# Ledger of designs, part 25: VH-VL binders against q9y8q3

Target 1, 263 residues: q9y8q3
Amino acid sequence: MRRIGLEALERVLYPVIPVVVTAEHQGRVGGMLAAWWMQASFTPPILAVAIAPERYTYKLVRESGVFAFNLLDFKLVDKAPFLGDVSERLLPGKIREAGLNIVRGEVLGAPLIAEASAAVELELVDVVEAGDHDVFLGEAKAVYTVDDFRGGMWSLETYRPLMYLGRTRRPGPVYRVYLTPRGWERREIEFAGGKLKPLAEKRVRLISRVEEAVKASSSREEAVDAVRRILSEEGLDPSDAEYLVEDALRRAKSYRRRGQSSS
Short names: E, the ipSAE of ESMFold2; O, the ipSAE of OpenDDE; V2, 0.75 times the mean of E and O plus 0.25 times the DockQ between their complexes.

## First folded at step 9 (VH-VL; framework fv_axatilimab)

Design y2 (at its last look DockQ between E and O 0.43; V2 from the best seeds 0.00; counts 0 for: pae E 7.6 > 2)
Fold by ESMFold2, look of step 9:
Structure y2 (fold): chain C 263 residues (1-263), chain A 123 residues (1-123), chain B 107 residues (1-107)
Amino acid sequence: as target 1 above (263 residues)
Amino acid sequence: EVTLKESGPALVKPTQTLTLTCTFSGFSLSTSGVGVGWIRQPPGKALEWLANIYWDDDKYYNPSLKNRLTISKDTSKNQVVLTMTNMDPVDTATYYCAHSYYYGLGSYPFDYWGQGTMVTVSS
Amino acid sequence: DIQMTQSPSSLSASVGDRVTITCLASQGIDNYLAWYQQKPGKAPKLLIYKASELQSGVPSRFSGSGSGTDYTLTISSLQPEDFATYYCQQYNSYPLTFGGGTKVEIK
């Protein structure tokens, strides 16, 4: 074996079967494609997922305490840009814009993707800080499947889960790469193109603008105030400022939290 | 403010190895998406791309010069080093380093350049 | 690899003239095309990226257009400070390649 750089770590760990994490707070339903999840306990049944504070779904899960995992068949791969590349913050109703429907779970009322092959309702039981992400631990309260699961396991003759392999490299357009278990087909899906590209670009610019404001600030309070102004200028919810500042602080090399720290 | 500065010898002899250092500020190669490239320009001639290195240590070389070029970085010193072996009088040029980046949706061209350093190869 | 053919190689123009420079790629580059301005003894300066996007701080008299293999830089009203050499560059694929340059001279 030869040693390689740590920046390649997550790609070495792919492929994974990603889930779509869905949640709702105050009438807004959001979702995100997540690769960094696991089963954590059998009794009680606990699942875990890593979410960065910048993600809108992070806010929804923290504030509601209820979320869902949704497993997708490969036939829905064309929905990946809506689920993974744009934010509900910038495209309200992105799941509906993707042509997907939300139904409610029977036990917690969690928002589920009706077209998913399986869904799990989760009640948040703990959040563990893990660097630039938090690990959300949820107790499973209900699980749902389509008829293809009736034999007690998936039939690979009919169910083809997504297997995510990461993004292509530069230069040129970025594609997200997926495999299916049948025939190991490689499918490259353009990273946020067409009508979605301006929204994905706006998200990138927003994150960059937040990072600059945080780096220019002398305290967390000053950073939050600056980011509130940025959000207002963009027509976005100023209460999101705390989440965006926290995300930027975790990512920033040179900024240290001063307003909340004791020596 | 983003700045880059090239340093190295102004004169080398044929067959010698050229080592150029790009020292920069206003950005870090620990930042995802960031890259630094080297471009040269012989007197009165067009620009020629040499090599790129990115935050994740991916490296790209002009294939016409691949066996002669080595690019490396020292992120803690904000430096990128280009080494070119077996120098020849035709390699006389101004050598530039330049910033580039990749922010998710595609690559960007060289948006900030150093002032360049002239390297003359003569016997 | 992708060859970039730039025309004309030089042109003479007066202050106030509309100047057009073209750049042809040997294959499609999906608008991954940059334009640079270079004055004698100075480093190139990025003017336009992604074929038509104006870099911050660049005057609005500069514009870029085109798609596929055919791209154009336009200076709508030439100013004294615009006398320079202009280069196109594709960044769609490695190796990165530049056009041969267009020298814009005062008549």
Scores: ipSAE 0.013, ipTM 0.522, lowest interface PAE 7.6, mean pLDDT 86
Fold by OpenDDE, look of step 9:
Structure y2 (fold): chain C 263 residues (1-263), chain A 123 residues (1-123), chain B 107 residues (1-107)
Amino acid sequence: as target 1 above (263 residues)
Amino acid sequence: EVTLKESGPALVKPTQTLTLTCTFSGFSLSTSGVGVGWIRQPPGKALEWLANIYWDDDKYYNPSLKNRLTISKDTSKNQVVLTMTNMDPVDTATYYCAHSYYYGLGSYPFDYWGQGTMVTVSS
Amino acid sequence: DIQMTQSPSSLSASVGDRVTITCLASQGIDNYLAWYQQKPGKAPKLLIYKASELQSGVPSRFSGSGSGTDYTLTISSLQPEDFATYYCQQYNSYPLTFGGGTKVEIK
């Protein structure tokens, strides 16, 4: 082995099987593809996932206290990235726009992806600040699987797990790379492809404006007010301002730390 | 308003190391996707890309000059520094720093440029 | 490396003329092509990105077209302020590379 830079850590940990984290609050159902999840406890059964405050799903989980993990078949690889590319904040009903359907869990009523190969209803038990992300701990209350899961394990006869290998780093088109264990089929999917591209760009612009506003502010309160105004101007929910400011502050802190070490 | 400004020595002797600093405003390298690049232009000649650095400290270099180039950033100071070793008269050029963006959909070209700083390599 | 061949190296034109500049990439660059305008003693100014997208603030008389390896910058009606050197640049792959430039001069 050779020592490499810490900046490569994330990529070293791939491939991973991502989950789609779904949640609902006040009738808004959202979801995101998340690679940073784990089982945290056997008794009780607790799963964990890292989510950044900027994500709309972060808000939904925090506000509702109920969320779900969804495992998608590789057949859905062309739809899955949409959930990570565009925020529900900007595209109400993005899951449906991605061509996926929602079904309610039987125990918590959590929104599940109907087309998922497996789903887990989770009750939020704790949130731990890790850095630029929080780790959400959820106790599993129900598990659902397709018939491929039998005898206590996946047969993999029909289920093809979706694995995420990472994002390309070329200056041109940016692709997320997905794999399936069956022959290690590789799929490169352009970030925010198709009709969602403008919304993805809008998200980036919004985040940039938020960051600038935070930077220009002398207090958190001032930042929140500024971001509320931004959100209002954009026709978005001003109540999201707290989350966006928190996200920006965390990222700023993180990058300052990194910059100090590399300068 | 986005602004960039290059600073450094106007004159460098052969074999010496050139250190250029790009100081910018109107954007931050703490912003996801933000990148800064260096481009040079010899008098009367075409543009040549040198290096890029991004918010996440990802770096790219021109392979022809990679061994001579080091790019770094100080996010807190809104600065990007380019170091070029073993300077030669052929390296005489106007050096520009420029803003770019890596926004997930791909890269954006250089949309904001500094005014450039002329560097002459001479004994 | 992707080589960018720009043509012509120079041209003379009059105000009101339609001007066309071409850029040929040594391999496909998937429309990740930018056009810059540079005036003497000034930094380049971005005109077009993604082959055909007009940069904000750039007059509509500028347009870009092309695909694959062949790209074109067009000035529909040349204005006095348009006399400058123009550069294409690919940003499909590292290293980023520029064309040799086209100097648009007054006839």
Scores: ipSAE 0.063, ipTM 0.671, lowest interface PAE 4.0, mean pLDDT 90
ESMFold2 (binder alone), look of step 9: mean pLDDT 92; pTM 0.948

Design y3 (at its last look DockQ between E and O 0.26; V2 from the best seeds 0.00; counts 0 for: pae O 5.2 > 2)
Fold by ESMFold2, look of step 9:
Structure y3 (fold): chain C 263 residues (1-263), chain A 123 residues (1-123), chain B 107 residues (1-107)
Amino acid sequence: as target 1 above (263 residues)
Amino acid sequence: EVTLKESGPALVKPTQTLTLTCTFSGFSLSTSGVGVGWIRQPPGKALEWLALIYWDDDKYYNPSLKNRLTISKDTSKNQVVLTMTNMDPVDTATYYCAHSYYYDLGSYPFDYWGQGTMVTVSS
Amino acid sequence: DIQMTQSPSSLSASVGDRVTITCLASQGIDNYLAWYQQKPGKAPKLLIYAASTLQSGVPSRFSGSGSGTDYTLTISSLQPEDFATYYCQQYNSYPYTFGGGTKVEIK
């Protein structure tokens, strides 16, 4: 084996099966596709997911303490940009815009995607800082499946998990690359394609403005005040400022970020 | 604050190899998506793209220069190096290095540039 | 290689004028087009990317439009600091290529 640079690390680790993380606070439901998740404990059953502070879902989980994982069938792959490539901040009601429906779990009332093949309700038990992300640990309190799950095992003739291979294509637009389980063909989905592209561009500009404001500030309080003004100018919720400042501070090790990918 | 600075000889004789170093700060080539490119501009003429290297060591060259170019990086020193062989008086130009990016929205153009360094090819 | 034909090569204008510069690509470039401003003795400065998106810190009097092969840069009300040479660049395909430039001079 030959040693390679750490810059290639995440691409070596794919493919993975992502989950959609959903959460709700004060009547607002958000979601995000997340590839960086695992089961962390058998008894009690604990799942983990890494979420960056900039993600709207981060705020929702921190504020409510309740979230869900949703496993999607590959038939829904064309809806992935609505779930993973744009924020609820910039597209209110994005899950409904994707043509998906929210239902409530029976145990915690967690928001679940009705069209998912499986869902897990989670109660937040800890948050662990891990560089530019936090690892959210949730205890599973309920599990739901469609009829295709029988005998304690999926039938891959009928359930076709999303299998994510990563992103990028040079030059040109970013594509998220998925594999089908059958035949191992690749499907490439343009990042925030079509009507979503302007929203993704707005996010890139917003993150850039936040980073400049944080660099220009002498204290966290001044940074938060500056970012509140930026959010207000953009017609966004100023109470999000502390989350965006925290995200920028964690990335301040001379990293360059534009339109961050999912956690 | 993102800055880039080109360094190397101001005068090169025909047939010699030019070596230019781009030293930068405010970003790292360890960061996913980051790239650094080289562009030149002969006096009074238009810009010409030369080469580009990304954080994952992907490299791209202008084929019109007949494979005279080599680009490399040293991430720990925040440097990118361009070599250009068999210099000719027509290669007299200001040479710029510039930041590029490829991530969520795809390819980005050169958003931050160095001041440039003038290289004269003469006997 | 994608040829970028920029017009006009120069123009004279007064402060307050509306200025339009065009850039034609030899084939479709899917909005992978940038506009740069360059003042004498200085490095180029990115104004617009993705055909129409303003770079951070660029005044709103600058705008870009177009699609396919035809693109334009517009300065809605020319200011004294806008007298410069402007370049378009495609970044759809390697090699990246620039237009020949448009020098905007004071009338």
Scores: ipSAE 0.074, ipTM 0.582, lowest interface PAE 4.4, mean pLDDT 88
Fold by OpenDDE, look of step 9:
Order: C-alpha cells, then sequence, then structure tokens
Structure y3 (fold): chain C 263 residues (1-263), chain A 123 residues (1-123), chain B 107 residues (1-107)
C-alpha cells in the first residue's frame, strides 16, 4: 500500500450500496440517495445515515422524526440519480417525477418507495453533528423485503444490488457510476441530465446566493433573515432558511480549514 | 453585481513576461464552485481560452501555452493573476478575465467578463 | 483538442429575419456548449449555456438546440441590437475551445 491524500478517502470507500432516505412532513414527501449509512446498533436495531443540512430530506427527517431507508434494485439505476441530483425543495414530488411510487409503512407510516427491494421504517432517536453532515440515528421499527430475501439472506436471484462507485471528476460532464455484482454491470449516469439541468442550475444559484448572504451577514440571525428573503423571492419555503444557513456555515468552515492546511 | 477588471501593461517587449491581474467584485473565490478564467482574442480573430483557476486552487491551462502560463489567486484581494512568459508579437491580443463556476453537475461557461485589456507585444 | 467549426463565418440579414448559426464539434460534447454575443470593442456576452439554456436577461428570441456534435443558435426575429459576432464554445473538455465566430451583418 501507498499513502495517498485524504481527499481521496471518499472514493476509497466505494463501492457502497446506497439507500434512498425518504421522509415526510406536513404532506411533503422527499427522498435522497445516500451512500453514507451504516448499522449502528443491533439491540436496539439502529441505523445511521449522514445528511447535510442543505438537503431537503434533512429538514423532513428533523421535523418529522420518522424516516425510511429504501434499497433499490439495479434496474432502477436510471432513476436513482434523479433522487440525488434534484432537491424536493425545487421539484415538489420529485419521487413521483422519477417514476417511483410511495407507499406507507405499516408501523410508522413512513413513506416507502413501492418499487424498492427493501425498506426500513426508522424512528429518529438522535442526531449527531459530525462536520458538514449530521449523522441521523434511527431505530428500525419495521423492515420490508421482496421475495428474493429468503432463508435469512438475499438469494440475489432476482435482486440486483445497486452499488455506487463514485462520480467522475472535472472537467466535462460529471457522471455517477453505479455497479451491480451480477456480471459487474456498470452504468454511468450524467448528473442532472436533460430536463434536470435547469433544476440543478437553479439549485446552484440558490446555494450561491445563500453563501453570499451568509458571508455578508454579521450574525446568524441576519443571515437567516437574508436567506428567508431569498427563498421568498424564489417562491420557496422561507422556513428552509435556517437549514440552508447552517449548511453554508459548515461548508465555509470546511473550506477555511482546507485552505489553512494547504498553506 | 459581478464585475471583473483586467489590469496590466498595455505594451510588452518580446521575450518579456506579461503579468495580468484580474480584480473582481460581487463574488469570492472562497465560495465553493467559483472559478476565474482568462481568455484572449487577437484583433479580428476568435477567442482563445488560456487558463482557469477554481476556489480550491485547482488550475487548468491551455496545453498549447501551458509551459508559459501561470495562474494564481489571492482570495483576500479578490484577484487572479495570470503570468505569461516569453511573449511574442503573436501574443498581441485583448485579454479577458471571466467568471465561471463548477457545480455538482459539471462545468459552467463564462457568464461574467471583464472589459478586457489590450496587450501589444512589440519591440 | 475539440475543434469547433461555426457556419457560416458571416451572414447578412434584415431586422425581423430568422437567423440560424451552426456549430459543429469534432467530437461529442454532451451539450456542454455555450453561445456568446460579442459587439465591437466589447467583451463577449453569454447568451446560452448547456446548449439550450437561456442565460438570465437574454431575450427569448435567442434559442439553442442540438446534441452530440451538432448545435444551433437561432434568433427568431433579428433585432437591430443583434448585429454582432457570435461564438460557440465547448466546455466539455480542456482545453476549452471556441468556434471561429459568425458575424451577423445588416443587409
Amino acid sequence: as target 1 above (263 residues)
Amino acid sequence: EVTLKESGPALVKPTQTLTLTCTFSGFSLSTSGVGVGWIRQPPGKALEWLALIYWDDDKYYNPSLKNRLTISKDTSKNQVVLTMTNMDPVDTATYYCAHSYYYDLGSYPFDYWGQGTMVTVSS
Amino acid sequence: DIQMTQSPSSLSASVGDRVTITCLASQGIDNYLAWYQQKPGKAPKLLIYAASTLQSGVPSRFSGSGSGTDYTLTISSLQPEDFATYYCQQYNSYPYTFGGGTKVEIK
């Protein structure tokens, strides 16, 4: 082995099987593809996932206290990036737009992806700040699987796990690379391709405005107010302001640290 | 409002080094995704991309000129500097700096430009 | 390097005309194509990016289309202020490259 830069750590940890984290608050259902999750406890059964405050799903989970993990079959690989690239904030009903359907869990009533190969209803038990992400700890209250899961494990006769290998680097089009162990089929899917581009760009513009607002503010409160105004101007929910400000502050801190280490 | 302004010598002698400074406002190179590039345009000719620097100090150069170009940034001053060595009359052009962006979905073109500064290389 | 070939190099048109400019890339650029307008003595102005997305503040008479290697800028109804030189640019790969330009002149 050779020592490499820490910036490569994320990529070193791939491939991973991502989950779609789903949640609902006040009738708004959202979801995101997340690679950074784990089993955190056996008794009680607790799962963990890292989510950044910028994600709309972050808000939904924080406010509802209920969320779900969904495992998708590789056949849904073309739909998976949609959930990661587009925010529910900007595209209400993005899960449906992705061509996926929602069903309610039987125990918590959590929104589950109907087409998922497995799903877990989770009750939020804790949130731990790790850095630019928070780790959400959820106690599993129910688990669902397709028939491929039998005898205490996946048979993999029909279920093809979706694995994420990472994304390509600049310049040029950015692709997310997905794999399945069955023949190691590889799929490269462009970030926010086609009709998603405008939404992705809108997200970028919004985040940029948020960052600038935070930078220009002398206090967190001022920043939140400024971002509320921005959101209002954009026809978005002003209640998201606190989360977006938090995200921007964390990112700023992160980059400052990077700059110091590089100097 | 985003603004960029190029500054540097209007006249450079052959073999000398050109140093151009782009001073900008309305954005910061401390902002993730932000990039500043240099593009030049000889009189009556097409545009040529020279270099690009991002917030994370990632740098890209035109391979045809890579050995002659150095791009750097001073985030605290909102400045990007381009150095080009061994100038030749063929390098006579209007030099522009421009704002760009890289986001999760890929690269972005140059959406804000400076007014450009004419650089003449002559003995 | 990816070569960008614009056509025509120049054209004459009248106010109200539909104008079409094409840009051909030597290889696929996956819609990483931008169009700029440049007037004499001025810096280029971004009109369209991502092949078809209109830059904020740009009139709707401008539109972009295309895919793969073939892209088109269209001005649906040419206005007096539209007489300028237009450039395409790919930003799919380094080095970024521009087309040779198309000068739109008044007939």
Scores: ipSAE 0.024, ipTM 0.597, lowest interface PAE 5.2, mean pLDDT 90
ESMFold2 (binder alone), look of step 9: mean pLDDT 93; pTM 0.948

Design y4 (at its last look DockQ between E and O 0.34; V2 from the best seeds 0.00; counts 0 for: pae E 6.9 > 2)
Fold by ESMFold2, look of step 9:
Structure y4 (fold): chain C 263 residues (1-263), chain A 123 residues (1-123), chain B 107 residues (1-107)
Amino acid sequence: as target 1 above (263 residues)
Amino acid sequence: EVTLKESGPALVKPTQTLTLTCTFSGFSLSTSGVGVGWIRQPPGKALEWLANIYWDDDKYYNPSLKNRLTISKDTSKNQVVLTMTNMDPVDTATYYCAHSYYYGYGSYPFDYWGQGTMVTVSS
Amino acid sequence: DIQMTQSPSSLSASVGDRVTITCLASQGIDNYLAWYQQKPGKAPKLLIYYASTLQSGVPSRFSGSGSGTDYTLTISSLQPEDFATYYCQQYYSYPYTFGGGTKVEIK
């Protein structure tokens, strides 16, 4: 590998699937196309997105505490400039001007793009400074999809992901480059298959023993001592006991949260 | 105030290598989007673009000069250097350096020029 | 390479006249066209970029128009200080190329 300048950093990280972040405050809906997002937690379900303070959407999310992520199909790629290149400050009603419609989520009333392939309603939990952007952490409260999402999976025969590759190089006009693959090869790879399968099975047995030991313990210290003994018996490093106990406690806490929310 | 100034030899013999330095002030090549280009003008003739270099060390050359050109920068000295090999009397011209810029929306033409330096290739 | 054909090569006009100079590109350049003014012994000065946008400090009697391959510089009321040679330049693709120039003589 050779070293390159940091100016190219973001291009190395593309392609990505961007989301449109939407929010509303005092009757005005704004949005921005954002490539710098991630899922930050499984339980509770937290999504993160980097937003510069200068963006109009930054203000809308801060003031309302409610926002949404919208995943777009590639059929909407021509709408991207209205969402990514122009501020709501400069083009009021830019989402409507793009020919897109806003509907309200059922749980938080978050503004959703009706034409999106998926949307997530988010309640703002925290904002973390990360240099010239702040990272917004939102807890997902609702998820919506179109029929292309079936059996817990996208149907890639009909859903065309919108992927962002960056901007064209000089000279002349600048174009933002988007991609949707044609003729994708899909491979289903067995989890820990082949020579790794015995290790995966051993791990499952270990985790089961750890969970039983934590359940049987009346204190964290007692649980750690029990798990330390299990690790020693398995020929593993006993200093990992604290981590495994914390992991087991976190899973137990998350299970209660999920069960309560599904009532 | 943005200024650029070209320096180098006024007379070059055929086959020799020309080295020109553009020294500038009022802007920095550390600024994202900033570039410097070289343009020449033979006496009584039209302008001809030679090369550009940008803040990120990206470089572009006029292909008609068949790799005779090398452009480089020293950001800390506010300098850009153009080297042109195998000079010929046809290369006699006034040589300019000029500021350019690349916005995220597109390129910008040469908005500030140096005064130019005349280079004669003979004998 | 995009060839820029500029016409006329020279013209003579009186103070107050409306003057037009044309620039034809060998292919579409999507308004990535600049106009420069060059007075004798001096470097070119940018007048207009993106076909029609006036550079800061340029008098409003200068205007640019056109699209695609056909572009025009207009001086609505020629002044004595407008004696110069005018060049168009495309910056749509490398190599950048210039027109041959139009010398404007004022009586």
Scores: ipSAE 0.014, ipTM 0.492, lowest interface PAE 6.9, mean pLDDT 83
Fold by OpenDDE, look of step 9:
Structure y4 (fold): chain C 263 residues (1-263), chain A 123 residues (1-123), chain B 107 residues (1-107)
Amino acid sequence: as target 1 above (263 residues)
Amino acid sequence: EVTLKESGPALVKPTQTLTLTCTFSGFSLSTSGVGVGWIRQPPGKALEWLANIYWDDDKYYNPSLKNRLTISKDTSKNQVVLTMTNMDPVDTATYYCAHSYYYGYGSYPFDYWGQGTMVTVSS
Amino acid sequence: DIQMTQSPSSLSASVGDRVTITCLASQGIDNYLAWYQQKPGKAPKLLIYYASTLQSGVPSRFSGSGSGTDYTLTISSLQPEDFATYYCQQYYSYPYTFGGGTKVEIK
């Protein structure tokens, strides 16, 4: 083995099977593709996932206390990045727009992706601040699978696991690389292609404005107020301001920490 | 406030190697997404991109000059160095370093520039 | 390499005029297009990125439009401080390339 830079750590950990984290609050259903998840406990059965405050799903999970993990078949690979590219904040009905359907879990009533190969209903038990992300711990209350799961194991006869390998290198448009064990099929999917690209770009612009507002503010409260105004101007929910400010502050902090460690 | 400043020789002889240093403040190359690029501009001419370097030490060069260019960074000093070998009078130009950013969704153009340093290649 | 053809190379205008500069890419660049303003003896200043997004602090009289291969910078009402040279740049793929520039001169 050779020593490499820590900046490559994330990519070293791939491929991973991502999950779609779904949640609902006050009639808003959202979801995001997440690669940073794990089983945290056997008894009770607890799963964990890292989510940044900027994600709309972060808000939904925090507010509702109920969420779900969904495992997607590779056949849905073309839809997967959409769930990470576009925010429910900017596109209400995001999952539907992705061409996916929602069904309710039987135990918690969590929103599940109907087309998923597996789903887990989770009850939020704790949130741990790790840095620029929080780790959400959820206790599993129900598990669902397609028929490919039998005898206590995936047969993989019909289920093709979706694996995420990472993003392409610079410059220009971002491509995400996905794999499946079936002949190790590789797919490179462009970030928010077509008509969805403007929404993805709008998200980036929004975050930039938030960051600038935070930088220009002398206090957290001032920042929140400024971001509320921004959200209002954009026709968005001002109540999201606190989450966006938190996200910006954490990113700034993490960047400073990294700078210190590298100096 | 983000600032960048280029430094190096104002005069270089043909066939010699040019070494330029970009010293910056207000940002760090240890920050994820941060990049620094070099761009040059001959007198009265258009801009030409030379090279980019990013926080993860990823480097990109103009293919037309790739064999002559080396870009490196010293994060602790907030410096980026560009080396260009076998200089020729045609390489006479103002050389700029500039801040860029690569976010999760794509590349960003150059939003902050140094004032530039004029380099003349002459015998 | 992606070639950026900028037009016109120069134009004369008066204060208050509407100014339009075009940039044509040799291939689609998917809105990864930036516009810069450069004054004599100064470094370029970013005006617009992603074809139409105004950089922070840039006056609203500047706007960008276009898609695919064709892009336009518009100054709705030219101000005295706007007399300068403007450049387009694609950052869709390496190597990054710039247009030839458009010098906006006072009539």
Scores: ipSAE 0.262, ipTM 0.729, lowest interface PAE 1.7, mean pLDDT 91
ESMFold2 (binder alone), look of step 9: mean pLDDT 93; pTM 0.949

